VHH binders against Galectin-4 (LGALS4). Designs and how they scored, part 8

Target 1, 332 residues: Galectin-4 (LGALS4), of Bos taurus (Bovine) (q3t0d6)
Amino acid sequence: MAFVPAPGYQPTYNPTLPYHNPIPGGLRVGMSVYIQGVASEHMKRFFVNFEVGQGQGADVAFHFNPRFDGWDKVVLNSKQNGSWGQEERKMSMPFRKGAAFELVFMVMTEHFKVVVNGTPFHEFKHRIPLQMVTHLHVDGDLMLQSINFIGGQPPSNQMPMPAQAYPMPMSAQAYPSPGQYYQQQSRLPTMEGPPAFNPPVPFNGRLQGGLIVRRTIIIKGYIPPTAKSFVINFKVGSSGDVALHINPRMTEGAVVRNSFLNGSWGSEERKVSYNPFGPGQFFDLSVRCGADRFKVYANGKHLFDFSHRLSAFQRVDLVEIHGDVTLSYVQI

## First folded at step 16 (VHH)

Design p6 (from m2 with I112L)
Fold by OpenDDE, look of step 18:
Structure p6 (fold): chain B 332 residues (1-332), chain A 123 residues (1-123)
Amino acid sequence: as target 1 above (332 residues)
Amino acid sequence: QVQLQESGGGLVQPGGSLRLSCAASGFTFSNYYMSWVRQAPGKGLEVVSEISGRGGDTYYADSVKGRFTISRDNAKNTLYLQMNSLKPEDTAVYYCAVESYSYGDHESAYDLRGPGTQVTVSS
């Protein structure tokens, strides 16, 4: 089954360079742009541009440009009407040649907050209205693993009430009734909880409303090079039952799945076609609750299914993450 | 078009001083970090010093720290390098440089440079 992203979670996996695509829905406050990649071993420089429109002459709201040629530095700037603005420089390099990285741009009201590998790096004040930004442009001496646009959906409650359509005269063709659009939304996976950014491990998140069909849990993280194992539990807090136990074991190269019900472990499952949890790697995990099973995807690829062993899986109200993992993003 | 023109180089004895100047045009000078780079005979390009657009931040190579001072006059679009306690090892062509934002077309950092000015430190 193909990976279907939840609304507000729009990943592109293994994009080719140059990446020059529109930002889905435009740039909005509260949005985060996650870029995972690997800096080239022979890296000179790469850049990330938030651009106004498409083309060589497009204004650049934010230019983020790590440079390894000369003194290591990160250059930050904007371009308006063909002219570059006041250049900012950070004389610290948070990237390493040949190393995987996660670069996050958080769109705040007054600035871009830049986070590199979970560490705040810089705040770049908006010089161009963020609403004008339409495209993301990435190019340079890197390999891209994923680009992910997270958030930016207006809170469901503030959907602008359709402006009271002044009664245009009757002859206008029957726009398909707003009812059909509502039905298609019901089939998409949902992300219900607030996002957690760079949460500490151990992580204990409560699933408000419990685990329901179509609920999708997103976990983005990093496996330290020295990592041995970590655990993700979908747990019933009151009983201690674990509906789904996921245990990547780096020492064994295994992804172990199980359940712990009524004080006993079930049958262990280990079979996977690939292992996304390598030391020194970033991962993007999507856990979707189906009617009869969990569907788990990693980096946009199906990883495994896990049949429900707890019939009352709706009782699951806790997600626990512990062990040798660094979390960058969790949404439950 | 970016234009940079260095001046002030010459022959000086060890322990002497020189002041280099660079006249800049064709871009908003105060928006850019400016750099002094040098190339000694048979050696590669070396960054000597950098200064922020407003002049608030300065950086120096370890080899010149405490001896060289970079400054700028944005009203005159001019970059300066005061060089004191000069050593024979400082002998090089000195370039005023600004880094472009182009990717792929330039083989090296500090791709926008003037013709350079010769500094020779010799007894």
Scores: ipSAE 0.802, ipTM 0.935, lowest interface PAE 0.6, mean pLDDT 92
Fold by OpenDDE, fold request of step 20:
Structure p6 (fold): chain B 332 residues (1-332), chain A 123 residues (1-123)
Amino acid sequence: as target 1 above (332 residues)
Amino acid sequence: QVQLQESGGGLVQPGGSLRLSCAASGFTFSNYYMSWVRQAPGKGLEVVSEISGRGGDTYYADSVKGRFTISRDNAKNTLYLQMNSLKPEDTAVYYCAVESYSYGDHESAYDLRGPGTQVTVSS
């Protein structure tokens, strides 16, 4: 089954450069734009523009521009009516050549909050009304792994642009025509609960309402280069039962899945077609609760299914994350 | 069109001083960081100093720290470089530069430059 993003979570995976696409629903306060990528080893510069409309003459509400040519710096600016505004510079470079990065733009009431690899970097005051911003433009000496628009109430009338799902080799089940997508709204995964931004590890999140069918949990994070292992548990708080245990082991190159029920571990599952959990890599994990199994996707690709071993999976009310992982975003 | 014109270069003895000027036109001068860069014979382009649009922030290469002072007069659209305690190693063509916002194969980060002014430090 193709990855279907939940409303309010619109990822594009492995977009080509230049990336120049509309922002789904427009830019609004409370929205976060996540960009995961890798800076080129021979990087000179790249940029992220929040643009007003399309075209070479489009105003730029926010220009974010790391430069490695000359002195390392990040240039920040805006462009209006063909003229660049007051340039701001940061002489600290949070990016490294050849390294993976996560760049987050949080749209606040008065400014863009920029976070790089989980660390606040800069606040850029709005110079152009946010409502005018319609497009995101990314280009330069980088490889893009994902762009994700998170948050904001989608305007009722704008169909979320279908996230270009990774062509899963699965049978072309006809992406329901945009019209059929509306009818299948009832089948879309639901995200419940407030998002957590850069939560500390260990993370303990309560699943309000329990684990129900179609509930989707999103976990974005980073695996440190020295990481050995980390754990994600879907747990029943009252009994200690673990309905789903996910244990990426970097030392083994394995993704171990299991359950812990009535005081005993079940049979381990290890088979995967690929391992998204490499040292020094960012990941985007989606865990969807189905009627008979968990469906887990990483970076928009199916990773594994895990059949329910706890029949009363609705009793699951906790998500625990611990070990060698840095979390950037968790939505339960 | 961005226009930059350097002046004030010349021949000086070691330990001497020069003041370079750069006249700028064709853009909102105060919005841009301005830079002095230099190129010595047989060497690549070296950034010497940078100054913010309003002049509040200044940066220097380690090789010139304590000896050179960058400043600007936004009312006159002019950039300055006061060079004191000059050394033979400071011999180069000096350029005032502004960085464009274009993405492309730039040979150098400081793609918008004047014709340069020659500074020669020799006994």
Scores: ipSAE 0.820, ipTM 0.947, lowest interface PAE 0.5, mean pLDDT 92
Fold by ESMFold2, fold request of step 20:
Structure p6 (fold): chain B 332 residues (1-332), chain A 123 residues (1-123)
Amino acid sequence: as target 1 above (332 residues)
Amino acid sequence: QVQLQESGGGLVQPGGSLRLSCAASGFTFSNYYMSWVRQAPGKGLEVVSEISGRGGDTYYADSVKGRFTISRDNAKNTLYLQMNSLKPEDTAVYYCAVESYSYGDHESAYDLRGPGTQVTVSS
């Protein structure tokens, strides 16, 4: 058997609070929900609910509720038929008022695994069958940067008629916003290879089969407050050629791109309409290999294109990441 | 409809002891962490102690550690606070409380509490 990542709906960037939307394709084992946000400076509470349906009386399969309005703690529970179940609490607080965070819910067979800022925090056993969960609900004293659903999506040929009694919630549409180039695609971007969770830096990932058209590399990371720069290289391992060198430089406020071919650097490219790499911030980077160019998105917004300078870009077989960055997720 | 009723307060000399009780109804008592909170004259609420729904985990403010013991009897739906070695600074109205799950409450997490019982430590 081979791991094949399910195509997902596109992530939601800068969602409005309250966020209360269907989970695309329904909740499944192997799915992860990535929430990037900022706890407000005067935070009292926020919550994340995995809900059965929508509205005020919906059952809650998992209520995740950091609280600063007493002793600092996280409250965890479920709600069935209007009644809260056995309350769990973790008397440690992984969030800091005013600070950016990444909160991940990994859906396992027996429990949700919760990871905050790359550190495992808690496991909450399923009390309601996870297949009944239809909606994600997020509200409270935070700002949302992104919500991403990754993995677990069933193929369309795995939905027989009885699965329609178990609706497949959608938190984002499968198609991009009007005017985005994704509208003409008959296929969604592909992700190859298994994901790497919280990999160390320096990171070296082998691209089995090389860099092919529509291959997409996803990099989620954190920029330490004292970061000076970091590097992402798309390399030909045997020759040392770098087809695309991405070098965010926090000290200069620049995102520098170049190539390194036949022992020499090419011309630098620096033009960007915005710079998403700030000290103390999380980022979500998507690098797609197109036929004529790399297409790079940061936090859901187009950042730059980089025309291919290496004609045989399929020879690229190595992704290298090093420097002042912490990685939470890499998909090659 | 949550109902909480404290009892056992009174006047006691420094160094003395009191045992507070709280009768609970209108909810599944054993599912929830319960808290004792207090309010001294002219001050805000201070969390004194918390206990898990099944009673296995207990927590105390630094000001009362080693002197106060929280406990519960889930068969009787009753929360207790044993207060020993009482000091004048322990003088307050003591409330038993359960935290609300409601979002939007920003003034106090302990709005679901009883009417309180006065503890006065004076010589």
Scores: ipSAE 0.634, ipTM 0.894, lowest interface PAE 1.5, mean pLDDT 85
Fold by ESMFold2, fold request of step 20:
Structure p6 (fold): chain B 332 residues (1-332), chain A 123 residues (1-123)
Amino acid sequence: as target 1 above (332 residues)
Amino acid sequence: QVQLQESGGGLVQPGGSLRLSCAASGFTFSNYYMSWVRQAPGKGLEVVSEISGRGGDTYYADSVKGRFTISRDNAKNTLYLQMNSLKPEDTAVYYCAVESYSYGDHESAYDLRGPGTQVTVSS
């Protein structure tokens, strides 16, 4: 029942404030920190700190501080040996009081790149060597939905792709050798394909090696306030068979699952104990292939199982996502 | 400890000019954005102008835009406000301020300010 993190995907769901914890494996170039939360209705300030240590007076490599208690702005700075450095401000306020948000810090060679709600916001040049950063500290007038640490090492399963699954420029690439496809810890969830950051919708991704037991697909996204429905299909490209069709329907408040095999739909499955797909909300979906079923978690909580109807589920080699959804991260 | 001291206020005719100064000490002045805030009789604090630590970016409330000019001299640790074309509604106590990095309930963003200097604009 417990959610098990995979290499390169380190989520914490529903953390309390203050959040003040080590960054798993330390901060590295190519790592991204995803923070999903809700700004308080009466927000004055919150902050996110990338800190050197956890003690009182720890240096702050990057302080990110939206403020509504003067002119609206975001204050950005560092703190070394008890002294704040050169203050930067951006008078653009990307947060709204009472609204859900996704805040992403991408660690680049020369700077942090900050993205809010899918829109690039600011670049903050490193003042403290990024490898000295050990802790993430979040506090203030917000509610945290999730914090997730993604990447920072060359993906073992990354392959060159001509597709638009990589909308953001990348500075480095790693090509998995044939041996890397076979080097996995057998009890851990696996993520076989390259990650896609902020990919466009419709999304089409190839499952290299097909859908095998323990393979896990991660989908993070946002449901626009006007959304009606969206679809996630696990398909056999050669036949058009759909082993698992996931169709959240916001107008009905339903999460519909089915199969499409040999030209026909199977029986719909609709029972869920909760529905994570609300208008204006962010979600984090994990789809794991088990030996006898798909196991699906949303926001760290079990959502549904779907027994295999396609016996040769290893033939599934495409993931298709379309409809009223914005994607922030897909890992196949 | 942050120390801010305003000067240059006084009585002035409508249409006149004043130059306010603020001496700063106890912090690395050139690192911080600085603000002029004012409090008119019976009213709360109003931010009138703000300047970046290096002086390259300036911001003004709509009520003073085009009439007031904020500047700083980082070699002297001094903040200035040149106030031209003064109006009776500019009558207020003017404070030099730096925003605190403290977070907490009930704390004002402008608690780190000087004692203020009175500006009175009347015929």
Scores: ipSAE 0.618, ipTM 0.888, lowest interface PAE 1.6, mean pLDDT 86

Design p6 (from m2 with I112L)
Fold by OpenDDE, fold request of step 20:
Structure p6 (fold): chain B 332 residues (1-332), chain A 123 residues (1-123)
Amino acid sequence: as target 1 above (332 residues)
Amino acid sequence: QVQLQESGGGLVQPGGSLRLSCAASGFTFSNYYMSWVRQAPGKGLEVVSEISGRGGDTYYADSVKGRFTISRDNAKNTLYLQMNSLKPEDTAVYYCAVESYSYGDHESAYDLRGPGTQVTVSS
């Protein structure tokens, strides 16, 4: 089954450079733009532009530009009517050549809040109305792993095109009839609860309303290079039962799944077609509760299914994360 | 078109002083950080000093800290470098530079420069 993102969670995995695409639903207060990538070993510079429209002459609401050529610096600016504004510089460089990074732009009422690798870096005041911003432009000496728009309202009419991993020829898939759209909307994953940004580990989150069909839990994180293992538990708080235990073991190169019910561990499942939890790697995990199983996706790709072993999976009301992992985003 | 013109270079004895000037035109001068860079014979381009658009922030290479002072007059679109206690190692062509916002093939971050002014420190 193809990965279908929940409304308000719009990832693009392994985008090519230059990346120059529209911001889904436009830029709004409360949105966050996550950029994960790797700076080139011989990096000179890269940039992220929030642009007004598309074109060489487009205004730039926010230009974010790390530079390694010369003195290390981050240049921040805007461009209006072909002219660059007052340049701001940060002489601290939060990026490292050859290293993975997470860059987050949080859209606030008065400014862009920039966070790099979980640390606040800078606040850039809006110089152009954020409502005019329509495109994100990324280019430079980096490799992109993912770009993710979080908190945006999906345009009502654009069915989230499944992240076409493979350029399947756009067969003119007939616009589903309004009735099919409603039926399809009923099949979309739902995200519940407030997001947690850079939560500490161990993480203990309560699933308000319990685990229901189509509920999707999102976990974004980073595997430290020295990581040995970490655990994600979908747990019944009152009994201690674990409906789903996920245990990436970096030392073994394994993704172990199990359940702990009535004081006993079940049968381990280990088979996966790939392992997304390598040392020094970012991961984007989506855990969707189905009627008869969990469907787990990593970085937009199916990772494994796990049949419900706890028949009353609706009793699950806790998500626990502990071990050697750094969390960037959790929504339960 | 960005135009930069350096002046004030010359021959000076060790321990002497010079004041370089750079006249700028073709852009909103006060919006840009300005830099002095130098190139000694057989060496690459070295950043000497930088100053913010409004002049509130200044930066210096370790080799010139305490000896050189960068300043600007935005009303005159002019950048200055006061060089005191000059050393033979300071001998170079000095360039006034501004960084463009272009991305592509460039030799250095300081791609927009004047023709330069020669500074020679010799006994």
Scores: ipSAE 0.836, ipTM 0.946, lowest interface PAE 0.6, mean pLDDT 93
Fold by OpenDDE, look of step 16:
Structure p6 (fold): chain B 332 residues (1-332), chain A 123 residues (1-123)
Amino acid sequence: as target 1 above (332 residues)
Amino acid sequence: QVQLQESGGGLVQPGGSLRLSCAASGFTFSNYYMSWVRQAPGKGLEVVSEISGRGGDTYYADSVKGRFTISRDNAKNTLYLQMNSLKPEDTAVYYCAVESYSYGDHESAYDLRGPGTQVTVSS
């Protein structure tokens, strides 16, 4: 089954440069833009632009520009009507040549909050209304691993008014009836809990309402180069039962899955077609609870299924993460 | 078109002082960080000092800290470099520079420069 992202979670994996694409649903307060990549070993510059429209000469609401030429610095600015605004500089470089990085833009009411590798870096005040921002542009001396737009869910009540179907001529392919769109929405994964940004490890999150069918847990993180192993447990807090144990072992190159029920470990599952958990790698894990199994995706690709061994999986009310992992984002 | 013109260079004895000026035009001067860079014979381009658009932030190379002072007059679109306690090692062509915003070809830092002014420190 193809990976279907939950509403409010829109990842693109391994995008090519230049990346110049629309921001899904536009830029909104509460949205976070995650950019994961690697700075080139011979990096001079790269930039991230939040742009108003498409094309050469588009206004730039926020220009974020690390420069490794001369004095290492990050340049921040905006462009309106073809003119650059008041330039801001940070004379600290949070990026390293040849190193992986996570860059997060959090859209706040009054500013962009920039976070680099889990550390707040800068706040850039809005100079252009954020509602006008439509595109993200990334280019330069870097390699992109993922771009992810998180949050900004339209308030549940604003059903996009059906675009008044301008009578396109007859031959237009049957747009699925509004009813089919509604039915498809009912099949989408749901994210129920509040997001945690850069939570410390060990992480203990409560699943309010328990584990229900279609509930999706998202775990974004980084595996340190010296990492040996880490653990993700879907646990029943009251009994200590683990419905799903995920244990990437870097030393073994294995992804071990199991359950711990009634005081005993079950049969280990190890078979995977690929291992996303390499040292020095970012991962984006999506765990979806199905009726009969967990479906787990990594970086948008199916990783494994795990059949429910705990029949009352709805009793699961805790997600535990511990070991050699750095967490960037957890939503349970 | 961005235009930068340096002046104030010359020959001075060790321990002497010079004041460089740079006249800027063709852009909103106060919006940009301005820099002094220098190139000594047989050496690469070295950043000497930078100043923010409003002049609130200044930066200096370690080699010139305490001796050089960067300033600007935004009303006159002019950048200054007061150089005191000059040393033979300060001998170079000094350039007033502004960094452009290029979306594609980031060829070099401080790509917009004037023709430069020669500073020679010799006994």
Scores: ipSAE 0.769, ipTM 0.916, lowest interface PAE 0.6, mean pLDDT 92
Fold by ESMFold2, look of step 18:
Structure p6 (fold): chain B 332 residues (1-332), chain A 123 residues (1-123)
Amino acid sequence: as target 1 above (332 residues)
Amino acid sequence: QVQLQESGGGLVQPGGSLRLSCAASGFTFSNYYMSWVRQAPGKGLEVVSEISGRGGDTYYADSVKGRFTISRDNAKNTLYLQMNSLKPEDTAVYYCAVESYSYGDHESAYDLRGPGTQVTVSS
């Protein structure tokens, strides 16, 4: 089975440059675009464009352009009918040559909010209606590690009661509208809770409704260059049982998994085909609850399975993250 | 296309003053930050000063701060540089420039510049 991303979480890993592709479903308020990459050691410029169409000469709703080939700055503008608009500049440079970065564009009602490496950087007011934007275009002196479109879609749920017939258009009936049906296919991964943006470490998140089959937990973060280890626990809050303990250990180069049930650790599991947790690197971790096991993907690639040791895994209602890690996004 | 034409250069004694002008056309002048850059003999381009499109923000190289003043008149599409307390180190060709939005195919961020005006500070 191939990795299937949940609705509202749409990653592309290791995209080539230039990246010039449709924005899935178009831009919407509440959507965020996460760009993880590495600035070139010899960077002069890169840009991110939110474009109206993909043709030569397409309007640019938002041009975001860090420059090192003069005084260091970020240039921000729009382009309409072949003409650049009123130029904005930030005379601070949040990117470092040769360094990994995370660049986030949050689509708000009145502006794009730009966050770099977890720090708010700039707000760019919409000059072109955001719904006209169809494409993201990224090019320049960088390596892209991932582009991820997050949010802007309703949560995936199944209705707890029998499906209702669609109301007739001419009557004000009590029946749910078509948009009230949730995801109807339980094979697809789901994301149940609200996202946490740049949450502090230690992180504690309540899984309302507990773990269910197909529930997916997304954790995006950064490993500081001096990191020793960090921990992700899937816990039963009332008992302290840990159904799944994930412990990347940068000093050992290992990804250790275990359980802690009834006051005792189980057998460690360490076998992985690759280790995505490097110093100075960003990661994108997906933990999906299956019927028989957790299925864990890192950067879109299967990392490990972990067979359920806690039979009543539905009792897991807490995600705990602590240690030498910075979090950019957690969806539980 | 962008057209820029500098004027006002010349020979001046140390401690003297000059006022450079730059006539601009072919673009919406008030939308863009404008720069004065200079090139001394045998040296690369040095950014001297920048000004925002509406003139509210100004920036200076440390070597000229307190001595030079950048300004613009958007009604006349003209950029200015008032140069006071001139030093021999200020001897250069001075260019009026707008930074290119191009990626990948330019020799310098300041390829969109005029032919320049010579400033010589000597006794």
Scores: ipSAE 0.636, ipTM 0.891, lowest interface PAE 1.4, mean pLDDT 86
Fold by ESMFold2, fold request of step 20:
Structure p6 (fold): chain B 332 residues (1-332), chain A 123 residues (1-123)
Amino acid sequence: as target 1 above (332 residues)
Amino acid sequence: QVQLQESGGGLVQPGGSLRLSCAASGFTFSNYYMSWVRQAPGKGLEVVSEISGRGGDTYYADSVKGRFTISRDNAKNTLYLQMNSLKPEDTAVYYCAVESYSYGDHESAYDLRGPGTQVTVSS
């Protein structure tokens, strides 16, 4: 089981093209790069480059290049000192003109693993040491919805980090090693379960330690064009109580929220200023437990708050997802 | 810098054979997939066949599969197309091509091609 911890960075929403920016903390084993976008209706090509530096003629550790301007294919290569290396091709095309997509690059020890719309697509062996990669470059016939860097350890940082000392007796106060400083920072949010990649629906995830203040649940998914509704429940597994029920209803164009406590539904809440759950669309949902309420963001934009109705919300220990949705990533 | 030169075209009867050659220079030939594309009079480019840089993978348009064979000799930087059982609909200018890595080239993926060689199949 591999755990990919959150590195503490936020996704970039609605970036303009060309996107050409540093990879936060550099590229590391265990990092994943999630790109959500829409292929142009008249797409001929786009590319994603993992680059060494940002200058013209920078080396390219991995060039990923879907092409529709010949036979449909994806071209994969590297470039070193101005010269392209041995070209690889996949003669299958996982993108559709005019359609939304999710493109994921998982950085493994020996290769990049590429996943498109939840389906493994290709493994590209490293030709340039992955630690030399500094920039992500995306351009071509697409619209970017988001770019999200998830997981991996940050680089050594080189800059000192203020240490959080343990409150210990003066005579026993040993100063811990630099690694212990990170372990002793109790204020940072945590995600205690392993990340789930492309989990099946229905999904059931156990919240180890229950729902605590600042705990954040990340759900990335896709709404099939024919979807009618789906459900996300934050439950007390032993009692069946639902502290927060989120029910996007594509047939009605509504996002319904409620609770189910002591065998009965509470008051329904429906007010939203926008609806991110469209047919054929990907979504990126963040549900954070605050002291007084859940705070919910979709695609980087605040969607709703939901005041706690279950006062003992730490009893919530199960996330349940079912209905007309496919999941690409869940972090609980 | 990329230089491609086709040869071997001509006039043949239906059912006949021709072998096209393409001399390549100005790039590391064995790194790239190479293509044969053709253009019939008054029509656009059609990709006929494609071969991987090391020659292990080959691909054909449905209209030529089983009749045409693409090959390459990386020691001689030469691409070949053996065309057997030729039909009148195979009449076209045949080009040897390598796809550019430019994403902004919206005119044709096959702008890096030779001047072509005419193949005419007629009784």
Scores: ipSAE 0.607, ipTM 0.888, lowest interface PAE 1.6, mean pLDDT 85

